# Designs tried in a protein design chat: VH-VL binders against f1miw6. Part 14

Target 1, 251 residues: f1miw6
Amino acid sequence: MPHFAKPLLRNIITRNLFNSIKKKQCLQYLQTLRTLQYDGFTTVYFGETDIPESLVTGEDFSDGYYMPTPTWCVVHAGGSQGWVPWKYRMFLRDELCIKQEDNLFFEFCDVVKKAYGKCAIVVKERRRQDATRPKEGKETEAQAHVPSVVNLTSVTCCPEVAKSYGHKLLTLPSPYNYLNPLDSAWSSLKWFIINNRKEFCLQSVDGVYSYQYILFSDLISKGIERINLSKWRTITTKVRRWENYYLGKLS
Key: E = the ipSAE of ESMFold2; O = the ipSAE of ESMFold2 at other seeds; V2 = 0.75 times the mean of E and O plus 0.25 times the DockQ between their complexes.

## First folded at step 4 (VH-VL; framework fv_izeltabart)

Design h05 (at its last look DockQ between E and O 0.85; V2 from the best seeds 0.71)
Fold by ESMFold2 at other seeds, look of step 5:
Structure h05 (fold): chain C 251 residues (1-251), chain A 121 residues (1-121), chain B 111 residues (1-111)
Amino acid sequence: as target 1 above (251 residues)
Amino acid sequence: EVQLVESGGGLVKPGGSLRLSCAASGYTFTEYYMHWVRQAPGKGLEWVGEIDPSGGSTNYNEKFKSRFTISLDNSKNTLYLQMGSLRAEDTAVYYCARDYDSGTYYGMDVWGQGTTVTVSS
Amino acid sequence: DIVMTQSPDSLAVSLGERATISCKASQSVLYSNKNYMNWYQQKPGQPPKLLIYAASTRESGIPARFSGSGSGTDFTLTISSLEPEDFATYYCQQYYSYPLTFGQGTKLEIK
């Protein structure tokens, strides 16, 4: 009887401490973001999405024949000014392409500096950090600390690189999905893919990645263009309504 | 010429479920956010949530998120509200509304006539 | 949540007279010099109808006797000369923050 009660209580206490840390991180993120915006920093959301090849081809694995298929990774950035005038990147995520690009973030920082001047660059916290919980008895100042390097799956985002261009790199805490307008942009891209994939005629070409890559790239490019400046302003305005909600809740 | 028509309301026991529909016509469905708003008898208006038909992105009043789901069918220009675990306080007229949000200003400029949900016992 | 409080709850006014309805937000709904606030009219048995958006801009087809004013937390809807069709319930609504919230309503009745 005592053994059953102790594990349940430990889980509740550990979860409450973790949630408290994430709430403080979110409030600090929002306050920092608003201060930077007041100080003339342009907000830019930098991120990635995965697009399984089956989404593009329309092939059905529902009959139980699940086989590994390539997953494509799209890396881009945007904000209330629209997509950054930076050529988005597309990677084929297999064993040859899983290495993170060392200089891509450096190039990105240079492009946004030239386009907007100083930027607040927002990157979503990776999921692996959410699975690592602080010990329940060691929470003095850990709640304010953030890892020194923030990485996307495909790109290393170094704070010192951002700082060297006059930017500030911010980490968006992972439980707060409403605070990233890229999530809405990615949903719109995937919606476009589903509704337009047959116009790119992928059914007749089997096993030829170069032909599929060309058709896939055209589809992605068209989908990104459909998410225009007006759409970006709507998405970022709706994110701001969530920011206001959380600022009220977490103060 | 723009019209929104709700349907699917009715009498339901507590704990039951209903699916409301909103048929849209007279405009390009994918260009406008869509909302559900409810009004309890003799009470004011309460926002339930919204959806972007061009991507499926949703924003909910957190009060309802665990029990209500907004979805759509673009081929039928139809918005849905799936309601589960209904309670007596969910008794209301449910409206769908179109939003012309330009990113800086907002207005639900077209509303349906509403459909009535009654949860009793 | 941002609470929108209207006053009065009910107002009786004679035809041709002026009606004034107040709406107060529990926090400012002003951002970048824009007020994120609307007014709606609802007649009995009908859905709401948008009157004013951005605090002061009349929607297309709304008579000039309707006007909105105010900023930040304090807003006013004014009907300069009441007509028989104006007897309805009026709601303010903010879109500054989620959830979107409405005032409790002000019922405008014939005196």
Scores: ipSAE 0.681, ipTM 0.881, lowest interface PAE 1.3, mean pLDDT 82
Fold by ESMFold2-Fast, scan of step 4:
Structure h05 (fold): chain C 251 residues (1-251), chain A 121 residues (1-121), chain B 111 residues (1-111)
Amino acid sequence: as target 1 above (251 residues)
Amino acid sequence: EVQLVESGGGLVKPGGSLRLSCAASGYTFTEYYMHWVRQAPGKGLEWVGEIDPSGGSTNYNEKFKSRFTISLDNSKNTLYLQMGSLRAEDTAVYYCARDYDSGTYYGMDVWGQGTTVTVSS
Amino acid sequence: DIVMTQSPDSLAVSLGERATISCKASQSVLYSNKNYMNWYQQKPGQPPKLLIYAASTRESGIPARFSGSGSGTDFTLTISSLEPEDFATYYCQQYYSYPLTFGQGTKLEIK
């Protein structure tokens, strides 16, 4: 293209600055994580995923009629040792409270301490406001420094609480999805749901399938169980290959 | 027996697109990662990317990430390589290969015969 | 990217002789006492065949005359007594870091 608009150049510069900041954050994250691993910390990835009921039912509202579908938030943690021996949680999105269930993070920290000793607990970075596309010319250098939240929507993760149990809480920068083994685990869970949902369908009088909480939770539990220790070791090995790549590329 | 069969290769013009297929048989498809590896005439092997048939998670050589996409059809035990914006340097034999990758075992233990892609005007 | 460099590019050996092929990685591929390095054999018109994984472990069905050794950055594939079917191109490959990379190949030729 012969034309070059000034707002486009500005957006490129802002994006490059943001990318440079995120590269430094990623390198610092990786160096810190490897140091903790060398010091005997067990790495556990703690996170959540949303499973809309429409994924289970297979219903399509493409006719232009939109009805909000209930969405379930599944919370779990895992690593090279498999899923942690903490009872995973499953919350209806509309019922999540600001304070969630009291003491969930305390319970989590206690369980993993008893199971593994000191842990490096990794949570994915989340932005307070998620703007997938900033408006042309509106994003500034100052906006590149806007703080990200480290908490899950379902669980408040406090660094001081983690420290009181001997743990370290780390934040994985958002653009480096390859560094989070939970994303692969969640993909496997959703893939299992899609391929096995027909076995958990109940036919209504209208010929529309409905799901009861018991059937839905059974499907989720079976999907989680299929992501066994062997699968977790494979997933974490692939994450280590990306970590090695980024450690070389970013240093 | 375990077998991988590639198809979809052919002659394509620069800037064009092509989809390669790899049909797997003789084993449980979802237990093994699948790779695409290419080899230009008279040259060595180059890794394109991999996919997890149990979840669809992909890893790419960044050289190809913007132009190539790996996908699955688990009902057919088949993986695909969708290639776009093809260039003369993409001319190669494209192999699919199976990889257990258990952390103890890693390596592409079963390969297809390859399918030839020629990018020429 | 980790660059895998093989030497020699080609090697002429007689039947029953010993062949030794070298592979050097631009950085260590050793992690937690395991070398993430494999060897493959490729004959003209055929796909590659896995020979050795983890630097020294023979793949099932591979004859005992094939052996792998080395650690970190320096690796060797040895064929103790060449058979007619061993004349092929050999590739080393690392699994330590993405992208997965192969050496340029060593062609084993009959003398």
Scores: ipSAE 0.760, ipTM 0.905, lowest interface PAE 1.1, mean pLDDT 84
Fold by ESMFold2, look of step 5:
Structure h05 (fold): chain C 251 residues (1-251), chain A 121 residues (1-121), chain B 111 residues (1-111)
Amino acid sequence: as target 1 above (251 residues)
Amino acid sequence: EVQLVESGGGLVKPGGSLRLSCAASGYTFTEYYMHWVRQAPGKGLEWVGEIDPSGGSTNYNEKFKSRFTISLDNSKNTLYLQMGSLRAEDTAVYYCARDYDSGTYYGMDVWGQGTTVTVSS
Amino acid sequence: DIVMTQSPDSLAVSLGERATISCKASQSVLYSNKNYMNWYQQKPGQPPKLLIYAASTRESGIPARFSGSGSGTDFTLTISSLEPEDFATYYCQQYYSYPLTFGQGTKLEIK
């Protein structure tokens, strides 16, 4: 380019501006969080993770004709007080859900209000990919076991609901993975699944995976139980050390 | 008795690589964060990083993150430090240490004897 | 990074006498009324040993002659009556913020 820097330099400048915006967003998030904590808000992290069925079964579908395995979404919340006293939810990923009842966040806000009073509810920023995934007969059968999907990404609706319960909803900027203790909790859950799935590895019966769902739910439940209060306090303390690092570095 | 035993130190040329090991015994390996800490000759202690054996989560001193990788093998109760692009200033005794990290208590309560890395032409 | 600065760099003291070592943090390590710093002892050729955590709490098995005090940015390790095994290098260490950082050390020598 005769009047501007080369295209590579222009791309570098664009990336640097994006990073500067994200640094400012992180600093604003941390300052808001600390103000809310000072004002007596309990911090609660609300989020989800994907667990492919193959992680639980150990089945290898690489060598033949098989339908792709479904992926399950686990929704839960926790903080320095441990898991919120709220039953985790599990959904089949790939369900279309704009027509479904969407009261899960209302229920969550009520539960944490009763448990902790006013909360700073933190949700990780996540850009939405088009979630196009294979559809199969197993998905049709699985729909009978999983309630309708709740959209957890709608920030416009979520802040209004949180406010109605006296809570504040905060969005954690995505580049700052160390600031979300749920990431560590999900890693521990997946580690537990991999290392304990042999006790729950049963052969499929005539392609009916309702049997696998029962074993799958039991394994997930035990994995979540293993992430106890002590573990939550540890990972929350580690996150606070990163918060202190970024408050110093970004200010 | 809880014991940590480092190994894998030695003489290596600048730009080279080395993997240190820390074998843990006498306790449940997955219950405690593990650290690497180094000490250059005649110098103080410098924290390298830590890892959670029950999920693989790591936290690094950003000074080392581009060149050093902390990993583990739970089946062998062993912590690793993979070091690459080594420089003369990486010459140090490298310690592994166990940590009981509760919200009310933090400390590296068990240390290994250390293994010496010398980076020299 | 939080810089932990100890003074003096070395100290020569007679057996049975009192030793005082100071540590200053470049920023406060106080959070929710707790000071996030430790003291370690290191003898030549040996790994460090945890002595005191949370600025003032002795680790299990540490003699009562060791005490820690201070808050925020200013901390002190005191050994009330030196024994032969106390001649070592002492390090303060903060765990308020990543990276975890140590002071440069104070060498306690026999006079």
Scores: ipSAE 0.657, ipTM 0.872, lowest interface PAE 1.3, mean pLDDT 81
ESMFold2 (binder alone), look of step 5: mean pLDDT 92; pTM 0.946

Design h07
Fold by ESMFold2-Fast, scan of step 4:
Structure h07 (fold): chain C 251 residues (1-251), chain A 121 residues (1-121), chain B 111 residues (1-111)
Amino acid sequence: as target 1 above (251 residues)
Amino acid sequence: EVQLVESGGGLVKPGGSLRLSCAASGYTFTEYYMHWVRQAPGKGLEWVGEIDPSGGSTNYNEKFKSRFTISLDNSKNTLYLQMGSLRAEDTAVYYCARDTYSGSYYGMDVWGQGTTVTVSS
Amino acid sequence: DIVMTQSPDSLAVSLGERATISCKASQSVLYSNKNYMNWYQQKPGQPPKLLIYAASTRESGIPARFSGSGSGTDFTLTISSLEPEDFATYYCQQYYSYPLTFGQGTKLEIK
């Protein structure tokens, strides 16, 4: 699967990643993050990954051909301390209309505060149209001046909520995905799925979709557990090297 | 030089299927969302859907979601549009377009020349 | 769906004159200080070309005579002094919500 490692490496060394606007955003992000770390904030990366069912069944994906299939979204967070002690969420992408949990980010902020104290919570930046439409009451002129932190983890991350728990919410600029250790964790999860999917390529029995979902959820849970504290420390050390490189190059 | 080249268009009978291809060159394919946009003869632009090559996530115009499928092959820097159950009203020029996000810029900044699909008996 | 309505459908203008094209969104496309709206130019037999993004920011390489204005639901594309190469069809497009939608187009014709 060359697209798991080599294409992502090319991404950070292209001329597009040296665009002056993105350079300034990356520099500001890194300077803010380092300041928070020096002030005792624990860094946690909050994000999601899409697991297409073809990855589990093995249909047409292994040759680098990415066929659209029903896609599951896995939401979790981690850092140098390992996975956060918060139950990851998993849901079907096609069900992203109105069934999202309202208070997941509040729960998340409370859990990480109890576990780590004050945290710098890092989320990825994506295009605005990927975000859930703001509700009418929240589209006031007063809200318009609030910094636009785009959270596309299918869980609405509010800077004010994070602040109420003593946290800081940071947006990692696209396209600097290599500055997010969570992307490496997701790659490890996907490789675990590919190598262990045989247990989950079971024939459906009429009305037994919940059974298949249970087995699939178990595969995901096992894959997440395989990304242990030692693996997370390795991943975050590599990210730290990239951060140091960019701080030296962009400052 | 950034370039998008569509292919695969042609004449198809109603109820048939066709797969369009869009070959990208001159940039890092996985950095940019890709769109399919169509235009019927003498009519305006209509958005079909998009895909994020880095994650494979797709978004569709609901009128096409049941009949059309967007996919990609990152090893070939190629975007696909699989069209099924074609109707006369699907007759159009189909464009692929690159979308870019740099923190201050959103828009379809690079377009292919288009490939023509004609659905006729 | 957000419906983008352009006016007029066609406009006949002379070289050197000012042209003004309007675009109205059925819902606000303003979020966090940004208008999620673009303008495109299309000449016969050619693909569309991005002119303006974020309602008012001119794309690189686009002449200064092109300008975009407006906010929320009401937007305007202005060409301050028409050149021969400006006779084309112009489309507004919103990227605030899915599906992405275009206006019906305004054809700019020589008088």
Scores: ipSAE 0.000, ipTM 0.403, lowest interface PAE 18.3, mean pLDDT 77

Design h08
Fold by ESMFold2-Fast, scan of step 4:
Structure h08 (fold): chain C 251 residues (1-251), chain A 122 residues (1-122), chain B 111 residues (1-111)
Amino acid sequence: as target 1 above (251 residues)
Amino acid sequence: EVQLVESGGGLVKPGGSLRLSCAASGYTFTEYYMHWVRQAPGKGLEWVGEIDPSGGSTNYNEKFKSRFTISLDNSKNTLYLQMGSLRAEDTAVYYCARDTYDSGTYYGMDVWGQGTTVTVSS
Amino acid sequence: DIVMTQSPDSLAVSLGERATISCKASQSVLYSNKNYMNWYQQKPGQPPKLLIYAASTRESGIPARFSGSGSGTDFTLTISSLEPEDFATYYCQQYYSYPLTFGQGTKLEIK
């Protein structure tokens, strides 16, 4: 059937072109990263993960009517040296509250320069995110801008800020998540949450929101701490094996 | 004593499926990556894939990725290999093995089970 | 994939003699001054046993007569004075790149 065949062919061609471009971007990324490593740059992976409150409470979607659950964005960075000696951040992220912090990335660049010297900072490609209108304040004219932006993270990572500290900012193409050790670290964090949430839920008190937040923060902190230096070295070794595979395969 | 015990092997027809189990004891299961490695009769070793028991992250030899799935049950300290669309060339002894590392470097598979035999024949 | 090629396929040696087994990788397995390759011993009916990691470091409990050497693509396992328990098949393995790959094996046989 010609009508059926035409949409399928178009989709195949579009996907093949996308895949070809992404393979070339991946090779360029790996070659650039290895050159920087050879030149003495320390590799640091900077990123985020979303933790829905339902992951912590164990809420069942099959309850018949779904109420949107608040989602927390956890921002951290790590590499073969373990977690960066920088306090991880946690932001409430929902459709009304998307946070972008240029000052936070500035602080991050300073911290890693002091800890490691010049760094190759790796961030993952992210989908376009719509900026929410800021809370109404004094200057409505300054708040007229409500842009839709392409963000690598909830924290705005500016290449010029990185350069001012002697760093290089690299973007990892989205189809190659296995080249990002943070994805394995985030999986371990979520696994920890699922297996330890019942203990924290037992301590939570209905109607005491600040107490519940403290317990939630403690659970996240313990999950992050569980991903120790030895675990990070293991994770980065697995990532390096995939890097070596693709460098040999694509070059 | 650290020990790995495989089970679930047997005779299966081509196109069939089979699930292998590997029960771990004597150590903290979630601290070590686990591997599946196979060996055809009279032949060498072939790596199938690995899993992180602390997060469920997997890495496969691409030749097996579409037919084989590695999973785990941490409450039982058990690793699984689900095999589908089996072929005569999948006939082998299947070993589970524990990954290890020194203080800064991954280095090898230090503990192995005795293996379980899978025979694919009509 | 990185292909690991061993030589010889089999070797007949007498007790007390030196045995030398070679392993060649199709590409370098050297990264940051470490060679990502291991040696394993396998006896009939038994699983493999890790002997040497990082090309030259003996696993704990492995006798001093076993030694590994080489770098990059060319590696050697040496048994300085063969004991009866050393007659087995030996495998090299790389962990530099996915998929992890093993050599075809070298069988040590009594002369």
Scores: ipSAE 0.690, ipTM 0.874, lowest interface PAE 1.5, mean pLDDT 82

Design h09
Fold by ESMFold2-Fast, scan of step 4:
Structure h09 (fold): chain C 251 residues (1-251), chain A 122 residues (1-122), chain B 111 residues (1-111)
Amino acid sequence: as target 1 above (251 residues)
Amino acid sequence: EVQLVESGGGLVKPGGSLRLSCAASGYTFTEYYMHWVRQAPGKGLEWVGEIDPSGGSTNYNEKFKSRFTISLDNSKNTLYLQMGSLRAEDTAVYYCARDTYESGTYYGMDVWGQGTTVTVSS
Amino acid sequence: DIVMTQSPDSLAVSLGERATISCKASQSVLYSNKNYMNWYQQKPGQPPKLLIYAASTRESGIPARFSGSGSGTDFTLTISSLEPEDFATYYCQQYYSYPLTFGQGTKLEIK
């Protein structure tokens, strides 16, 4: 039986249900965001992007053998007012930054409150690997109410922390990437890196890792700076066109 | 002088594919979004999609996104439209156009090429 | 999708007369005191030319006889005194929502 008849209908039904749920989540996200904007909340998009060292060095793995390269995670936030006046963070994936990562979101919320007042902070929907594992007793319940202490590669964004500063934390559903202006900003950053890496890239020299980091950090900073207020206004205008499209289609 | 020049049009059988090119000159290519707009014989204008030359981000009219892909080559200041699974109703003049840039907001399409003709016929 | 409907489909006007072309959006294209609506002119065998953006602002180099008005859903393009070079097809276009959409066009013909 299993060899002669695959469960195609069940897969279609499951996919349609998933799509229906995501459409409803998107509509509720947009309605909530527009209500908050009407109530005077400033919208800021908070997120991260991965920059592999191969993007800077120009190493080409198109030979079909994919080698892992050290990857840097850049964390920043922006919106129609430009990049937030908060120093972006950059760290290697797999480095332990437990206390700093827990403190970063508190600092972020304080900085944007001082700069903009109450904010609607939009983060991309993320699924932790632990979420697919069996739940374990009261320990799992405790962690559900408090941000995880252990976060090796990403800043933990806690709704309760945001609320304590007067903010609202919103989660953008994953299939609606057109609604996230940060994705366009990150694309522009990576294009800047590709086109300017020769100015800052240093050919490998044994024992000079600090100097290489300085050059890499400078390249990232210049790339972020090139995404100016005018560029952010353009990007957020494109996002608003998609928001208007989905509000019309999903209502 | 700001100029856009399309090329690559021609006669294609249904189900075929074709790649259109748009060569830009006279301005900083990466500063402006680029559009593809088509016009069927004796008909009005229809927006196909747009691309950001500074990052490759694209936005499509949903009716084309499964068959058409917009891409670019910044080293040549050139925009492409890759068209697949072509049908008779895709017969049109295809224009590339530059988005206006004022006060950080894009308003309209201020520079257009002369167009390249695509005919899909058996 | 936002449907842009123009009226009339064609009109005949004599040189020196006023021409008025209407465009109606199926939903409002107004946001923060700006109307996300453009007007284009297209002559036979030529690409479209941007005339007016944000409903009422003339593009650089466009003669003063061209003016745009309206807000929300109802828009008008006016040519105060027709010149020979003005006989063309005119298109309205919204950029409030994706996909970007054009009206069906109004052909301006000599009477």
Scores: ipSAE 0.698, ipTM 0.882, lowest interface PAE 1.6, mean pLDDT 83

Design h10
Fold by ESMFold2-Fast, scan of step 4:
Structure h10 (fold): chain C 251 residues (1-251), chain A 122 residues (1-122), chain B 111 residues (1-111)
Amino acid sequence: as target 1 above (251 residues)
Amino acid sequence: EVQLVESGGGLVKPGGSLRLSCAASGYTFTEYYMHWVRQAPGKGLEWVGEIDPSGGSTNYNEKFKSRFTISLDNSKNTLYLQMGSLRAEDTAVYYCARDTYYSGTYYGMDVWGQGTTVTVSS
Amino acid sequence: DIVMTQSPDSLAVSLGERATISCKASQSVLYSNKNYMNWYQQKPGQPPKLLIYAASTRESGIPARFSGSGSGTDFTLTISSLEPEDFATYYCQQYYSYPLTFGQGTKLEIK
């Protein structure tokens, strides 16, 4: 090992390798997606977002003390056709630490096959939950700092299951957030919640707002419904403009 | 009638900052993407960025992303452009414009404000 | 970035004559049989006004003498018979890819 090498140089090399790999993954993702679209596959983005109860109540955590609030994980999918005709799911985050709904992805694949035929199902790449334990299998030392390809935290998305219904499962690389229309849809949902939460909260004896599950789920449902077909077409058009930018820049 | 009115322009020194406003009226503000487009004296049009008033999602011309921020106040039906680290080449008339959806896939900037002038000079 | 190049930079035309303005994109703006290209008119001291969207569709309220044509990379705006109010600067604009880009403009002047 050269005596003049410093730890900082290794970190720079690792970052450059990560960036190079992600550019290639993005280009391959885009080329594969466009090929599937030309072959008649309907593109569906499948994902999740966290809705903390504090977003509904409007609680302010401006001091150095905070009480953890329950967080709900909302799972849904959509594309240029609008939200998929599948009932969105909502789970408590604490429950997701101890179980996952194994049958949800099977149900999802069946529903979108019946609605759209063959689909290209796009899921977001996410970081490993345990960074200290390497994934079982073959990994090179150069790949140790690269996030592994994984499914949603709440739902196991199996490529073989998707294939059994005639679908293709694609993973969107992590640094290319502009390629995921769900992020815009989730932003619109949260905006709706913030602007309509007063109608769905009950004031507690302490002067802070509280909610009931029925009112909370109704608020979420109305927010999802507000993101209509026209909104989805706009969002997916913006994503297509970013795809065209990256295809030109990366190829 | 649908109208967009810009304000907040003026003279600012290099390295300074300025916030432009665009007040919308005559339509449901949250249903249309909004753009900022600038035009330097005697030059053509240059796209700065866009924002979704119903969610706050933004898309920028990468040239401006590090120095400019687009934001909203939906209670006032108002769009903002926060400009930082201003340079002489940022001298321009700044327009806000509404993005309209046509017949399924087509888009155009169908309503524009009159513009507000920003001059960056010592 | 997609570069939009207009020609000519300026055009002197007499009242009642035909004017043709060209716009060329550095990359195709055609996707799924649709051209993501608009035309705008700008008069001195005024904001731009949308004339044509999707390369060939006239915006509501725009006179029939204005027409757009072309596909892929090559586009034209035609004014069949110039009226006094048509002397202005015209811009093409693509919305196929980010960033959105405009041509440099073509100024119509009285001959």
Scores: ipSAE 0.644, ipTM 0.859, lowest interface PAE 2.0, mean pLDDT 83

